# VH-VL binders against Protein mesh: the designs that were tried, part 12

Target 1, 209 residues: Protein mesh, of Bombyx mori (Silk moth) (h9jiq1r811to1019)
Amino acid sequence: GVAGIFGDPHIVTFDDLQYTFNGKGEYVLVRVDHSQLKLDVQGRFEQVPRNIHGAVNATHLTSVVAASNNSQTIEVRLRPQHAQWRYRLDVFANGKRVYFDRTALRVQYFPGVTVYQPMYVLNQSEIVVMFSSGAGLEVVENRGFMTARVYLPWTFMNQTRGLFGNWSLDVNDDFTRPDGTLASVDLNNFQSAHRDFAQHWQLTDREQR
Key: E = the ipSAE of ESMFold2; O = the ipSAE of OpenDDE; V2 = 0.75 times the mean of E and O plus 0.25 times the DockQ between their complexes.

## First folded at step 2 (VH-VL)

Design Dm43 (from Dm10 with heavy chain D99K G101Y S102Y Y103R W104G G105Y R106S; framework fv_dalutrafusp; at its last look DockQ between E and O 0.03; V2 from the best seeds 0.00; counts 0 for: pae E 10.9 > 2, placed apart)
Fold by ESMFold2, look of step 2:
Structure Dm43 (fold): chain C 209 residues (1-209), chain A 120 residues (1-120), chain B 107 residues (1-107)
Amino acid sequence: as target 1 above (209 residues)
Amino acid sequence: EVQLVQSGAEVKKPGESLKISCKASGYSFTDYWINWVRQMPGKGLEWMGRIDPSDSYTNYAGKFKDQVTISADKSISTAYLQWSSLKASDTAMYYCARKSYYRGYSFDYWGQGTLVTVSS
Amino acid sequence: DIQMTQSPSSLSASVGDRVTITCRASQGISNYLNWYQQKPGKAPKLLIYAASTLQSGVPSRFSGSGSGTDFTFTISSLQPEDIATYYCQQYYSYPLTFGQGTKVEIK
């Protein structure tokens, strides 16, 4: 299965439910917490910078942090526009910065996870993260926007929680809050997704990493 | 030393019940999933299902769902495979196997197997 | 269910020969595939996981490759102790499924 964040932000769950929200801060995108099947993928959303036409009332993805089982934690950050002259994304493995600009370093191995830059990418605008658990993460920068996709084998089905849904093969229960209750979300009301669902997946200080 | 020790061979008649066991030792039982694998005489391996001993969450292969029950007793580090009514077609070797922690969905330790024979 | 088909079903080879076994999935499974060895009268033993990664303690003469639907298992130089049946197993989706096995014999 695949779920992801695109554009404005536009979310597609593992059950193919599509919705938008404009929340700010750090959120659980997908979490699995079983004795031998652990995954935690978190996203940071920031307000879109002011443009030539004034303030923008929208948020965008600026960072993704992921770990699976006892892997090292991989963080991919969107670099500020003024700092993008050489690299579009910053990559960290357990807090240590990683570069892929040398031929010998295009694929790097860490405990429980492999991280690489695809062949025709020269500026770290696309990073692929492959966990030994089978979970995968693809992060792409294009024209200042970050998109992210999480790939899971079907053995994760019906075990996920977070903004990417529960992968039940039923879109009607994808808006499940951390306490297990279902949110009633009006997909035609941009504030409803945040108010009724997404804010409950926002990280506290203890949960941020 | 990690070990999975299964109960001994069984000879049964059709319609009888049976519960076979898999006793784990040498590791934290609730940290690892236990899977059951069938091998019919002279045939290959078939995954039957698995249990997470920490919360008893189970998954079954479709052909075995409602035909067997997988359970665990974490107080004695033991997993079980149970039939309410055996059939002659249940004659096989049954293995329990521990899911590895980091290596995909692979089985790093196996029990010695329990031969179940069902004949009239 | 994902069907896993191994070829050949059996083979005989001399000590020192290169042995190749293939495994084909009925649909794409990325690299979510394991290889096991089962010696006569024994439980299976994990050799390779994630299609190509060698399990700890397994001799380096064993290797695996492939992705998608087509996978290959290789013994670079067959030894007498390698007499066994070898199985592939996918973990892309439930139910987990094994190939039918490949029996490897000497001579």
Scores: ipSAE 0.006, ipTM 0.563, lowest interface PAE 10.9, mean pLDDT 86
Fold by OpenDDE, look of step 2:
Structure Dm43 (fold): chain C 209 residues (1-209), chain A 120 residues (1-120), chain B 107 residues (1-107)
Amino acid sequence: as target 1 above (209 residues)
Amino acid sequence: EVQLVQSGAEVKKPGESLKISCKASGYSFTDYWINWVRQMPGKGLEWMGRIDPSDSYTNYAGKFKDQVTISADKSISTAYLQWSSLKASDTAMYYCARKSYYRGYSFDYWGQGTLVTVSS
Amino acid sequence: DIQMTQSPSSLSASVGDRVTITCRASQGISNYLNWYQQKPGKAPKLLIYAASTLQSGVPSRFSGSGSGTDFTFTISSLQPEDIATYYCQQYYSYPLTFGQGTKVEIK
């Protein structure tokens, strides 16, 4: 199953449900928390910078962090616009910055996880993270925007929670809150999605700048 | 390896000023909030305040507002907690702690603590 | 301010026992709760964040549950090295506040 966040921003759940998300802060994209299988993928969303037309009332994905079972934590961060000459994305393994700009470093192995830059990419605009659990993360920078996709084997089915929903082949349970309750969401109202569902998956404090 | 190393124990008298430090290493100092937590002898933990090292933005708990000053020097990856005039009631262990990234507002790394003893 | 009340204040149990600590918030805090372990003479250590997510490297015998106002911390099988004081901490709103702590001892 595949789920992802795109644009400014839209979320596609594992069950192929699409809804608009416009939250600011750190959120749980997908979480699996079982004794034998763990996955934690979180995203950071920041205010879209002002443009030539002025203020933009929207957020965008600026960072993704992921870990599975006992793997190292991998963070992929969007570089500031003024610092994207050589690299579009920064990659961190357990908080340490790593680079993929050499042939020998194109693919790197960390405990429980493999991270690589595809051969056709030279500016770290695309990073792929593969966990030993079978979970995968793909992060792509395009035109200054970060997108993220999570790939899961069937073993994760019915176990996922977070903004990417419960992968169950039933869209009706996708808006499951952290407490296990189902939110009633109006898909045509992004405020409803945020108020009734997404905000409950927020991890940052309420007074974040 | 992420580390927060705090300055040594302090023995002071009431009315004296004090500035203790917390030096961070093993990570990008400006990417994480630093928090200060007080623990009076035999008591629990008290959040005092926080600082964003990137721009030195600070917040304080009401109890500690105007009682202490939190600052940071990003050039040496060090955060500070200071008093202009210590009181006996300031006797406590003081911890600096890093806010975890993507883990809510949790403290994933702590300094070893600085014991401050204020007595006449 | 949000008050966090832990129960019990102290407990003594045998090795292998199941230990349960509760934390109650004075108001709803969703899942914005952490659990820390503080061993004697040491700094606190993060065990659980977001009420139920185990911090990396923490043994699986530790767990957390709850949402809203009532939270539970559990040690499924108490070990000698688990002698410590445990704290809950909310980050729903500022100021951040901790529970009063629960001292866990071995019989």
Scores: ipSAE 0.017, ipTM 0.620, lowest interface PAE 6.7, mean pLDDT 92
ESMFold2 (binder alone), look of step 2: mean pLDDT 95; pTM 0.956

Design Tm29 (framework fv_tafolecimab; at its last look DockQ between E and O 0.67; V2 from the best seeds 0.00; counts 0 for: pae E 10.6 > 2)
Fold by OpenDDE, look of step 2:
Order: sequence, then C-alpha cells, then structure tokens
Structure Tm29 (fold): chain C 209 residues (1-209), chain A 126 residues (1-126), chain B 106 residues (1-106)
Amino acid sequence: as target 1 above (209 residues)
Amino acid sequence: QLQLQESGPGLVKPSETLSLTCTVSGGSISSGDYYWSWIRQPPGKGLEWIGSIYYSGSTYYNPSLKSRVTISVDTSKNQFSLKLSSVTAADTAVYYCARGETIYYDSGNYEYFQHWGQGTLVTVSS
Amino acid sequence: EIVLTQSPATLSLSPGERATLSCRASQSVSSYLAWYQQKPGQAPRLLIYDASNRATGIPARFSGSGSGTDFTLTISSLEPEDFAVYYCQQYDNWPTFGGGTKVEIK
C-alpha cells in the first residue's frame, strides 16, 4: 500500500482517500505500534514562504522523520531556498548529517535501514529510505516543495494510524483518531479535516522522536 | 599527476559564443568524487565561479551567468567544455578549468578547488 | 549570493613579519571557507580548506581560523615567495570569492 502527501498539501491515504491538509507543526503521518512491528513517520509543516505576490496562507512539508522497529532514525529535511544550489534535501541518520553526492556514498547502510539517492539524481532532490521491516519512504523535492510517499507491505495492513489513515481497504475508517474513535469529517471542508481529525495527530515536543 | 589544460580561441567577437575545452590528463573525469568547474578572472580583478559539471552530466551554474552558460562533458575524450553565449567586453578574462574537491564530513560535501589549469585568456573585441 | 569582503586590500610587510588577512562573509558560511594564493601569471593555489585545514604541501607558516562570518589567514613569518594576492572562497552556497588581499613587500 502507498500513501503520500503532495502539493500545498494534499494527503492520499493508504486506501486512496484524498483530503486537503493545511496544518502547521509536526504531525504523525503513519504510526504502527505493535509488539512485533513498529513504524513511526512524522512530518513537519511550515508556512509557505512569501512569493512575488506576497504572503501565502498555506503550509508545506519541510521535514520527514521515520523509524521502524530498532532502526536508526532517518530525517529528510527541505533545505532553505537560499541554500539549494547543490542539495535540495538534507538527510540525517540518528541526527548525523549524511550526503549522497559521491559515488561511494550513493547508497548507505545504517542499522535497520538503507538510504540512497537514485542514480539519475545528484542534487539530493530525491531520497529513498528502505527499512528492514519492509516499510519504505520516498522523499522528493520539486520546485521548492517536498513530497513524501510511504510504501508498506501487506504485513502493515489494519495496523496503520495517523494522517495517512488506517490501511484496511475501507476509506470509512481512515479518519481514526489516536484514541481509536472515528472522526466525522466533511471532505468538502478542509477545516473539518483539521479540526475533527488532523489536529489530534499533532505532536507535542515530548512526543516527538 | 592530474593535469588540466584549457584550449580554445583567444579572441571572440561581441555577441558571439565563447567556446573552451578543458582536457584532463593523469586522471579520469569519470570519477564520482569530483566536480569539474570553470572559473574566470577578468584582468586585474577577482575570481568568479562560472559553473560545474559532474561526469554524469549534471550541471550547476552561477545564477548570474546561467542563461548564457552551457557546460558539457565528454568522458570518452576525458574533456569538459564551456560555452558562453552573447559575449561582451565584460566577458574578457582568463578562464580556468579546475577540479572541484568534495569532502565528506559532519557538515556536508562542498566544493573547493585543489587542481587548476594554467588558464587561457579570452578577449572579447570587435 | 554570499559576498566575501577581504581586508585590507593591500598589506605591505617585510620578510619575517607576521601577516594577518581577514575575510568577512555577508552571512554565515559555517566552516566552508578556503584560502588561495595567486602569483602573477599563475592560477590560484589552494592553501586552506574548511577554514583551518592546510592543503597538501602547504607550509606550516600558513594557518586559517574562524567560523561563521569572520575568517583569518595568518602567515606567521613571511617568506619572499609569500608576496602575492590571497583570496578567500566560500562553498556553503555556490562558490564565491573575496576581492583579494595583496601582500606586497615593504
């Protein structure tokens, strides 16, 4: 199953439900907390920078942090606009900055996770994270915007929670809150999605990995 | 021993295209550890980075010159080239090719220049 | 772009004296700062990289220090061959060079 966050931003759940998300702060994108299988993918959203038209009343994804089971924590961060001449994304493994622009470093292995830059990319505009658990994360920068996709094997089905929903082949349970209750969301009202669902997945400083 | 050598016309007319080639010997351009760069220096003035290319063809250009600059690489000849279009007198300079060094450390991989060609003067004049 | 300002523009000293060259960046470049020496008719020669690391073959009398926005190149005791133009260069962003400091014989 695949879920992702795109654009300004829009979320596509594992069950292919689409809704608009425009929250600011840090949120749980995917969480699996089983005794035998763990996954934690978090996203940071910041206000979109001013453009030639002035202030933009929107947020965009600026960082993704992910870990699975006992893996190292991988963070992919959007670089500031003024610092994107060579690298579009920064990558951290357990808080350590790593780079992929040398041939020998294109693919790097960490405990429980492999991170690599595709061969056709040199400016770290695309990073792929593959956990030993089978979970995958793809982060892409395009025209100053970060997108993220999470790929999960079937072993994660019915276990996922967060903004990417419960992967169950049933969109009706995608808006499951952390307490297990189902939010009633008006898909035509992005404020409803945030108020009734997304804000409940917002992380506090204490809850961040 | 790595050597870089610039070659090309030393005189270019205004509005024409400046073309230079850097021939690399004593080392292969097809190395994933380096960038290959062009840097120029007007007479009596400082240095200006023009752009860099990776052996795969990925390029990086100075934003002030990007619209006029094309850098290419020919791995079979162990050469990389510079084209600068619509030249004016302001483009008169000694043009250097150089190898961009990259160092992996906690803060990142970045480009400074250990190896340089001897430079070639290109004069823009009618 | 990141602008590097070097000072002084010209430094007149005698052999054996200590030379101190400054390079200031318009914004922080961390430690991504290199120093070059250039003699007339020659290409620049790398002296220092990462603010304080001497390049291969560079004499110990050359040293670099600083971080962020303020950097210094020091020549502890000038040799006759050290009289040249010195450039700083940052590579935190696309490479830019300072205007240079000419170290000339007094």
Scores: ipSAE 0.021, ipTM 0.585, lowest interface PAE 5.1, mean pLDDT 90
Fold by ESMFold2, look of step 2:
Structure Tm29 (fold): chain C 209 residues (1-209), chain A 126 residues (1-126), chain B 106 residues (1-106)
Amino acid sequence: as target 1 above (209 residues)
Amino acid sequence: QLQLQESGPGLVKPSETLSLTCTVSGGSISSGDYYWSWIRQPPGKGLEWIGSIYYSGSTYYNPSLKSRVTISVDTSKNQFSLKLSSVTAADTAVYYCARGETIYYDSGNYEYFQHWGQGTLVTVSS
Amino acid sequence: EIVLTQSPATLSLSPGERATLSCRASQSVSSYLAWYQQKPGQAPRLLIYDASNRATGIPARFSGSGSGTDFTLTISSLEPEDFAVYYCQQYDNWPTFGGGTKVEIK
């Protein structure tokens, strides 16, 4: 299973439900909390620079942080525009910046997780994170915007929560809030997705990884 | 042991293209560990980084010069080159080629420069 | 662009004196700061990298310190060959150089 975030936050859930929201701040993308299987993937969304939006504030993904089971926490950040001359994304392992642009460093191993830059990438515009749990994260920079995909093996089915849905093979229950209630979302109204669903997955500063 | 040597015309007319070549000896551009750089210094003034190239052909340029700069590499000749178009008197400088140093421990491919060429003065004059 | 400001612009000293050169960055560059010496007609010579590490072959009288935005180069006892121009350079982002400090004989 695959779920992802693209563009002007356009989300595709594990059940292939598509929606857009313009939330700002930190949100739970995917969370699994099972006795043998843990996953926590969080995203940070910021306002698009002033010259890109009109009367409505638009946001974009600027950071993803993830951990699974007892793995080291990996964060991938979109670099500021002025800092993108050689690298497009920053990668942090346990708070320490890591680089992948040399042959010996293209694949690096950390507790419970492997991180690499694909062979054809020269500027850290694509980073792949592979957890020993089987969960995967792919982060791509394109023209100043970050996209992210989360790949899960079938062992995670029916166990996910967050903006990427619950992977029940039924799109009708993907808008499940943290308290277990089902949101009624009008997919033709971007405000409905945020108001009725996504804001309930927003993190406080204490809840961020 | 590693040596870099600039070559090219010392005089260029305004509006034309400045073209320089750096020949590397005592080491290989295609090693994959280094960025290869051009840096200039106007007479009596400070240093300005122009741009860098990786052996695969990927380039990075000073934003103020990017529209006029092309850096290229020929690994078979162990050389890399600079072309700066539409030059003016402000482009009169000593031009250096240099190797960006690698730091294998946590500093990545940040560039500071241990190995420099001797430099070549290029004068832009009609 | 990260701007490096060096001070003083000129430092007039005698052989045997201690020289202290300052470099300030417009934003934090962590410890990614190098120092160079340049004599007339020559290419720059790397003295210090990563704020405090001496490059190969650099005498112990040269030392660097600082982090973040404030950095210093110290020459503990000036030798005749140390009268030159000194540049700092950051590499936390695309390379930029300071304007230089000329150390000249009084």
Scores: ipSAE 0.000, ipTM 0.515, lowest interface PAE 10.6, mean pLDDT 85
ESMFold2 (binder alone), look of step 2: mean pLDDT 92; pTM 0.950

## First folded at step 4 (VH-VL; framework fv_tafolecimab)

Design E1 (at its last look DockQ between E and O 0.67; V2 from the best seeds 0.00; counts 0 for: pae E 9.8 > 2)
Fold by ESMFold2, look of step 4:
Structure E1 (fold): chain C 209 residues (1-209), chain A 122 residues (1-122), chain B 106 residues (1-106)
Amino acid sequence: as target 1 above (209 residues)
Amino acid sequence: QLQLQESGPGLVKPSETLSLTCTVSGGSISSGDYYWSWIRQPPGKGLEWIGSIYYSGSTYYNPSLKSRVTISVDTSKNQFSLKLSSVTAADTAVYYCARDSYYGNYEYFDYWGQGTLVTVSS
Amino acid sequence: EIVLTQSPATLSLSPGERATLSCRASQSVDSYLAWYQQKPGQAPRLLIYDASNRATGIPARFSGSGSGTDFTLTISSLEPEDFAVYYCQQYDNWPTFGGGTKVEIK
């Protein structure tokens, strides 16, 4: 299964439910906490920068942090516009910046996780993270915006929680809060996804990676 | 053993273009393991990074110089070159070519050429 | 632009003494900081990278420390060949160099 997040934040769950919200801060995208299978993927959302027409009423994904089982924690961070002189994304392995734009370093191995930059990419605008658990994360910068996709094998089905839903093959329970209650989200209300669902997946400073 | 050697004219007239070439021996630009850089040092002053190039031709320039700088690479000759246009006396400096490091941090410079003084004078 | 300020500008010491050179960045550069030695008429030589790692062939008397904005190069016991100018350089963003610290014979 595949779930993803795009620009404003536009989310597609593992069950193909689509929604948006304009939340700011750090949120759980997907979490699995099973006795033999752990996954934690978190996203950070910031206000979209002003353009030539003034302020933009939207947020966007700027960072993704992921770990699975006993793997190294990997963070992929969108570089601010003024700092994109060489690289579009920063990659951190357990808090240390790493680079992938040289041929010998294009694929790098860390405890429990392999990270690589696809062929023909030289500016770290695409990064792929592959966990030994079978979970995968693809992060792409395009035109100043970050998108992220999480790829999970069937071993994760029915075990996910967070903004990407629970992968039950039923969209009607994807708005499940951390306490197990089901949110009633009005997709026609521009604030309902955040107010009724997403804010409950927001992290405190103690919970962030 | 890796060696870098700058070559080019030591005297350039104001408003003209400064052109330098760095020849790499004992290593290969086309290996794709390194970036290749130009750095300058005005007499008695500190160091200023000018720009860097990858074997593919991808370049990165000091924003203060970007409008006047062109760096190019010729992998068949194992060389990379600097052109700095519209020079003034302020561009008088020792010009170094250098290699970026292998250990994942290629923005520090582990091998340097001997440097060549370029004087901008009428 | 990240500005690196080195202090002192000149450090007058005798052989056998300990040298402590400071580099301060205008914003955090994490640990992406290198140190170079430059003798008159020569190109700079890399001493330290990633704030604290000695480059190949650099004697153990050279050590680096610090992170964020404040960095230090220490030469534990100066030898005659160590009297030179020392530059710091950051690479968290496009490369910039400090103004240098001259270590000279007292």
Scores: ipSAE 0.006, ipTM 0.543, lowest interface PAE 9.8, mean pLDDT 85
Fold by OpenDDE, look of step 4:
Structure E1 (fold): chain C 209 residues (1-209), chain A 122 residues (1-122), chain B 106 residues (1-106)
Amino acid sequence: as target 1 above (209 residues)
Amino acid sequence: QLQLQESGPGLVKPSETLSLTCTVSGGSISSGDYYWSWIRQPPGKGLEWIGSIYYSGSTYYNPSLKSRVTISVDTSKNQFSLKLSSVTAADTAVYYCARDSYYGNYEYFDYWGQGTLVTVSS
Amino acid sequence: EIVLTQSPATLSLSPGERATLSCRASQSVDSYLAWYQQKPGQAPRLLIYDASNRATGIPARFSGSGSGTDFTLTISSLEPEDFAVYYCQQYDNWPTFGGGTKVEIK
């Protein structure tokens, strides 16, 4: 199954439910609680910079952190515009910045996770993270915006929580809060989605990775 | 051991194109997976990175010089070259070729040529 | 562009003395900072990379420290061959160099 965050931003859950998200801060995108494997993917959202027309009432994804119980922590971060001279995205493995712009470094193997830049990309605008569990993370930068997709094997079905919902083939349980309660969300009201559901998945300082 | 050597005319007229070649010996440009850079230093002044090239031909340029700079590589000759168009007196400098470090995968330079002075004068 | 400001411009010391050179970045460069030594008529020589790592063959008397915006190159005890110009260089963005510090004999 695949879930993702796109645009300014829009979320597509594992059950293909779409809703608008405009939260600021760090949030749990997906948390997998499998008996043998655990995965935690977090996203950081920041205010969209002002443009020529003024303030923009939206946030955008600027960082994605993925960690598994038996792997290094991988962070993919959007580089500031002034720093995008060579790379669009920064990649960190256990806090250490790594680069993929050399042939020998296009694919790098870390404990429990493989990270690579696709062959058709030269400027680290696309990074793929593959965990030994079969879970995957794809991060893409396009025109200054970061998108992220999380790929999960079917074995993780009914074991996911977070903004990407419970992967159960039932969209009605996608807005499950951390406490297990189901939020009533108006899909036509992004404030409802945030107030009733998304804000509950916001990370506190102690929970941030 | 790895050695880099700059070559080219030491005098260029204004508005013309500065052309330099760096010959690498003691190692292959296409071996070791390194970037190769040009750096210049005006007389009595600091250093300025011009650009870098990978053996595949991928280039990165200093934004301030990008419009005038072309760096190329000839793996068969184990050389890489610099062309700087529309030169002025401000382009008078000692030009160095260098190898970008590999260990950190960052843009610092561990091997340098001896440098060649290029004077722009009519 | 990240601007590196080195200070002092000139440092006059005697052999055996401790030299402390400063490099300040206009914005954070994390630890992506290198130091070079350049003697007259010669190319720069890499001394330090990643703020604190000595390059191969560099004597232990050379050390680098700092992170973010403030960096220091220290020569614990100056040798006669250490009198030269020293440049810092950041590589968090496209490479830029400081203006250099000349270490001259007093």
Scores: ipSAE 0.393, ipTM 0.773, lowest interface PAE 1.6, mean pLDDT 92
ESMFold2 (binder alone), look of step 4: mean pLDDT 92; pTM 0.948

Design E2 (at its last look DockQ between E and O 0.53; V2 from the best seeds 0.00; counts 0 for: pae E 12.1 > 2)
Fold by OpenDDE, look of step 4:
Structure E2 (fold): chain C 209 residues (1-209), chain A 124 residues (1-124), chain B 106 residues (1-106)
Amino acid sequence: as target 1 above (209 residues)
Amino acid sequence: QLQLQESGPGLVKPSETLSLTCTVSGGSISSGDYYWSWIRQPPGKGLEWIGSIYYSGSTYYNPSLKSRVTISVDTSKNQFSLKLSSVTAADTAVYYCARGETIYEGNYEYFDYWGQGTLVTVSS
Amino acid sequence: EIVLTQSPATLSLSPGERATLSCRASQSVDSYLAWYQQKPGQAPRLLIYDASNRATGIPARFSGSGSGTDFTLTISSLEPEDFAVYYCQQYDNWPTFGGGTKVEIK
């Protein structure tokens, strides 16, 4: 199954439910609680920079962190606009910045996780993270915006929580809060999605990676 | 050992194009993962990175010069070149070619091998 | 661009003395900072990379330290051949150089 966050931003859950997310801060995108594997993917959202029209009342994804109990922590971060002369994304493995623009470094193997830049990409605008569990993370930068997709094997069905919902083939349980309660969300009201659901997945300072 | 040598005219007229070539010896441009770079130094002033090229042809330019700079590589000749168009007196400098070395984690450029440099004077 | 400010502009010392050169970045460059030595009529020579690593063939009297925005090049005991201009260079962004510090004989 695939879930993702796109654009300004929109979220598509594992059950293919779409809703608008516009929160600021750090949030749990997906938390997998499997008997054999724990996976936690978090996203950081910041205010969209001002444009020629002034302030923009929206947020965008600027960082994605994926952590597993049996792997290094991988962070993919959108580089500031002023620092995108060579790379669009920064990648960190256990807090150390790594690059993928050398032939020998295009694919790098870390404990429990492989990270690579696709062959057709030269500027680290696309990074793929593959965990030994089969879980995957794809991060793409386009026109200054970061997109993230999380790929999970079917064995993780019914074991996911977070903004990407409970992968159960039932969209009605996608807005499950951390406490297990279901939020009633008006899909036509992004404030409802945030107030009733998304804010509950916001990370505290203690939980931030 | 690796050696770099700049070559080209030492005098260019205003509005013309400065053209330089760097010949690399003692090693192949395509044998390693390095960036091949041009750096200039106006007389009595500091250093300015102009741009770099990877053996594959990927180029990176100083934003302030990007519109005027073209760097190319000829792996068959083990050379890479610089073209700087619409030159003015401000472009008078010693031009160095250099090899961009990188940190272990990736391709950030510090420069471990340099040519001797060639003075290019822009004058009528 | 990232601006590197070197200080002092000129450092007058005698052989055998300790030289301390400063390089300050306008924003953090982590440890992606190199130091070069340049003598008149010569190309710069790489001394230090990654803030504290000596390049091949560089004497032990040269050392680099610092991270983020503040960096230091130290020459523990100046030799006659050490009198030159020293440049710092960051490579966290597109490469930029400091204005240089001239180490001259007193």
Scores: ipSAE 0.033, ipTM 0.659, lowest interface PAE 3.1, mean pLDDT 91
Fold by ESMFold2, look of step 4:
Structure E2 (fold): chain C 209 residues (1-209), chain A 124 residues (1-124), chain B 106 residues (1-106)
Amino acid sequence: as target 1 above (209 residues)
Amino acid sequence: QLQLQESGPGLVKPSETLSLTCTVSGGSISSGDYYWSWIRQPPGKGLEWIGSIYYSGSTYYNPSLKSRVTISVDTSKNQFSLKLSSVTAADTAVYYCARGETIYEGNYEYFDYWGQGTLVTVSS
Amino acid sequence: EIVLTQSPATLSLSPGERATLSCRASQSVDSYLAWYQQKPGQAPRLLIYDASNRATGIPARFSGSGSGTDFTLTISSLEPEDFAVYYCQQYDNWPTFGGGTKVEIK
């Protein structure tokens, strides 16, 4: 299965439920906590920069942090626009910045995880993260916006929770809160997705990193 | 032991293309450890970075010049080149080629080896 | 664009004196700052990188300090060959250079 976040704030769950999310801060995208299988993928959302007419009422994804089982933690961070002249994305392995633009560095191996820049990408605008658990993360920068996709093998089915849903093959339970209760989200009201569901998956300061 | 040497015409007519080549000796462009850069200095003025190239062909340009600049590399000749199109008198400068070093924690360069420079005058 | 402002524009000193040159960035560049020396008719020469590290072959009388926005090059005791123009250059973003400080004989 696949779930993702696209540049305009648009989420597609593992069950193909689509909804808009405009929250700010750090959120659980997908989490699996099973005795033989662990996954934690978190996203950071920031307000879109102001234009000359004032505030813009939208947010966008600026960072994704992921770990699976006993892997190193990988963060992919959108670089500020003024710093994108050579690289589009920053990549961190357990907090240490790494680069993929040289021949010997295009594929790098860390404990429990492999990270690479796809063939013919020369500016770190696309980064692929492959965990030994079988989980995958693809992060793409395009014109200053970050898109992320999480790919999971069937062994994760029915075990996911977070903004990407439960992967139950039923869209009606994808809005499940951390406490197990089901949110009644009005898809016609973008405030409802945040107020009734997404804010409960927001990380506090003690839960980050 | 590493040496960089600029070559090319010293006089270019307005609206034409300035073309320079930097020949690297005592080291290899293909090593993958460095970036290869062009920097210019108008007479009596300061320094301006033009752009850089990695041996794989990746290029990075000064935003103010990017529409007129092409930098290329020929690893078989151990050379890299600058083309600057549509030149005017404002492009009169000493042109330097330089080797760029990138610290692992940063992704930008400082310049540890420079060519001697070549004056290019834009005049009719 | 990160603008580097060097001061003073000209520093008139005698051999044996201490020279202190300032470079101020329009925004933080962390420690990604280099210093160069340039004599007439010559290419620039790298003196200092990473704000405080002397490049290979640079005499110990040259030292750099600072971080963030404020940086200093110090020449502890000027030698006759040290009278030149000095440039700072940041590399936290695409490279930009300061306007230079000319160190000249009083």
Scores: ipSAE 0.000, ipTM 0.498, lowest interface PAE 12.1, mean pLDDT 85
ESMFold2 (binder alone), look of step 4: mean pLDDT 93; pTM 0.954

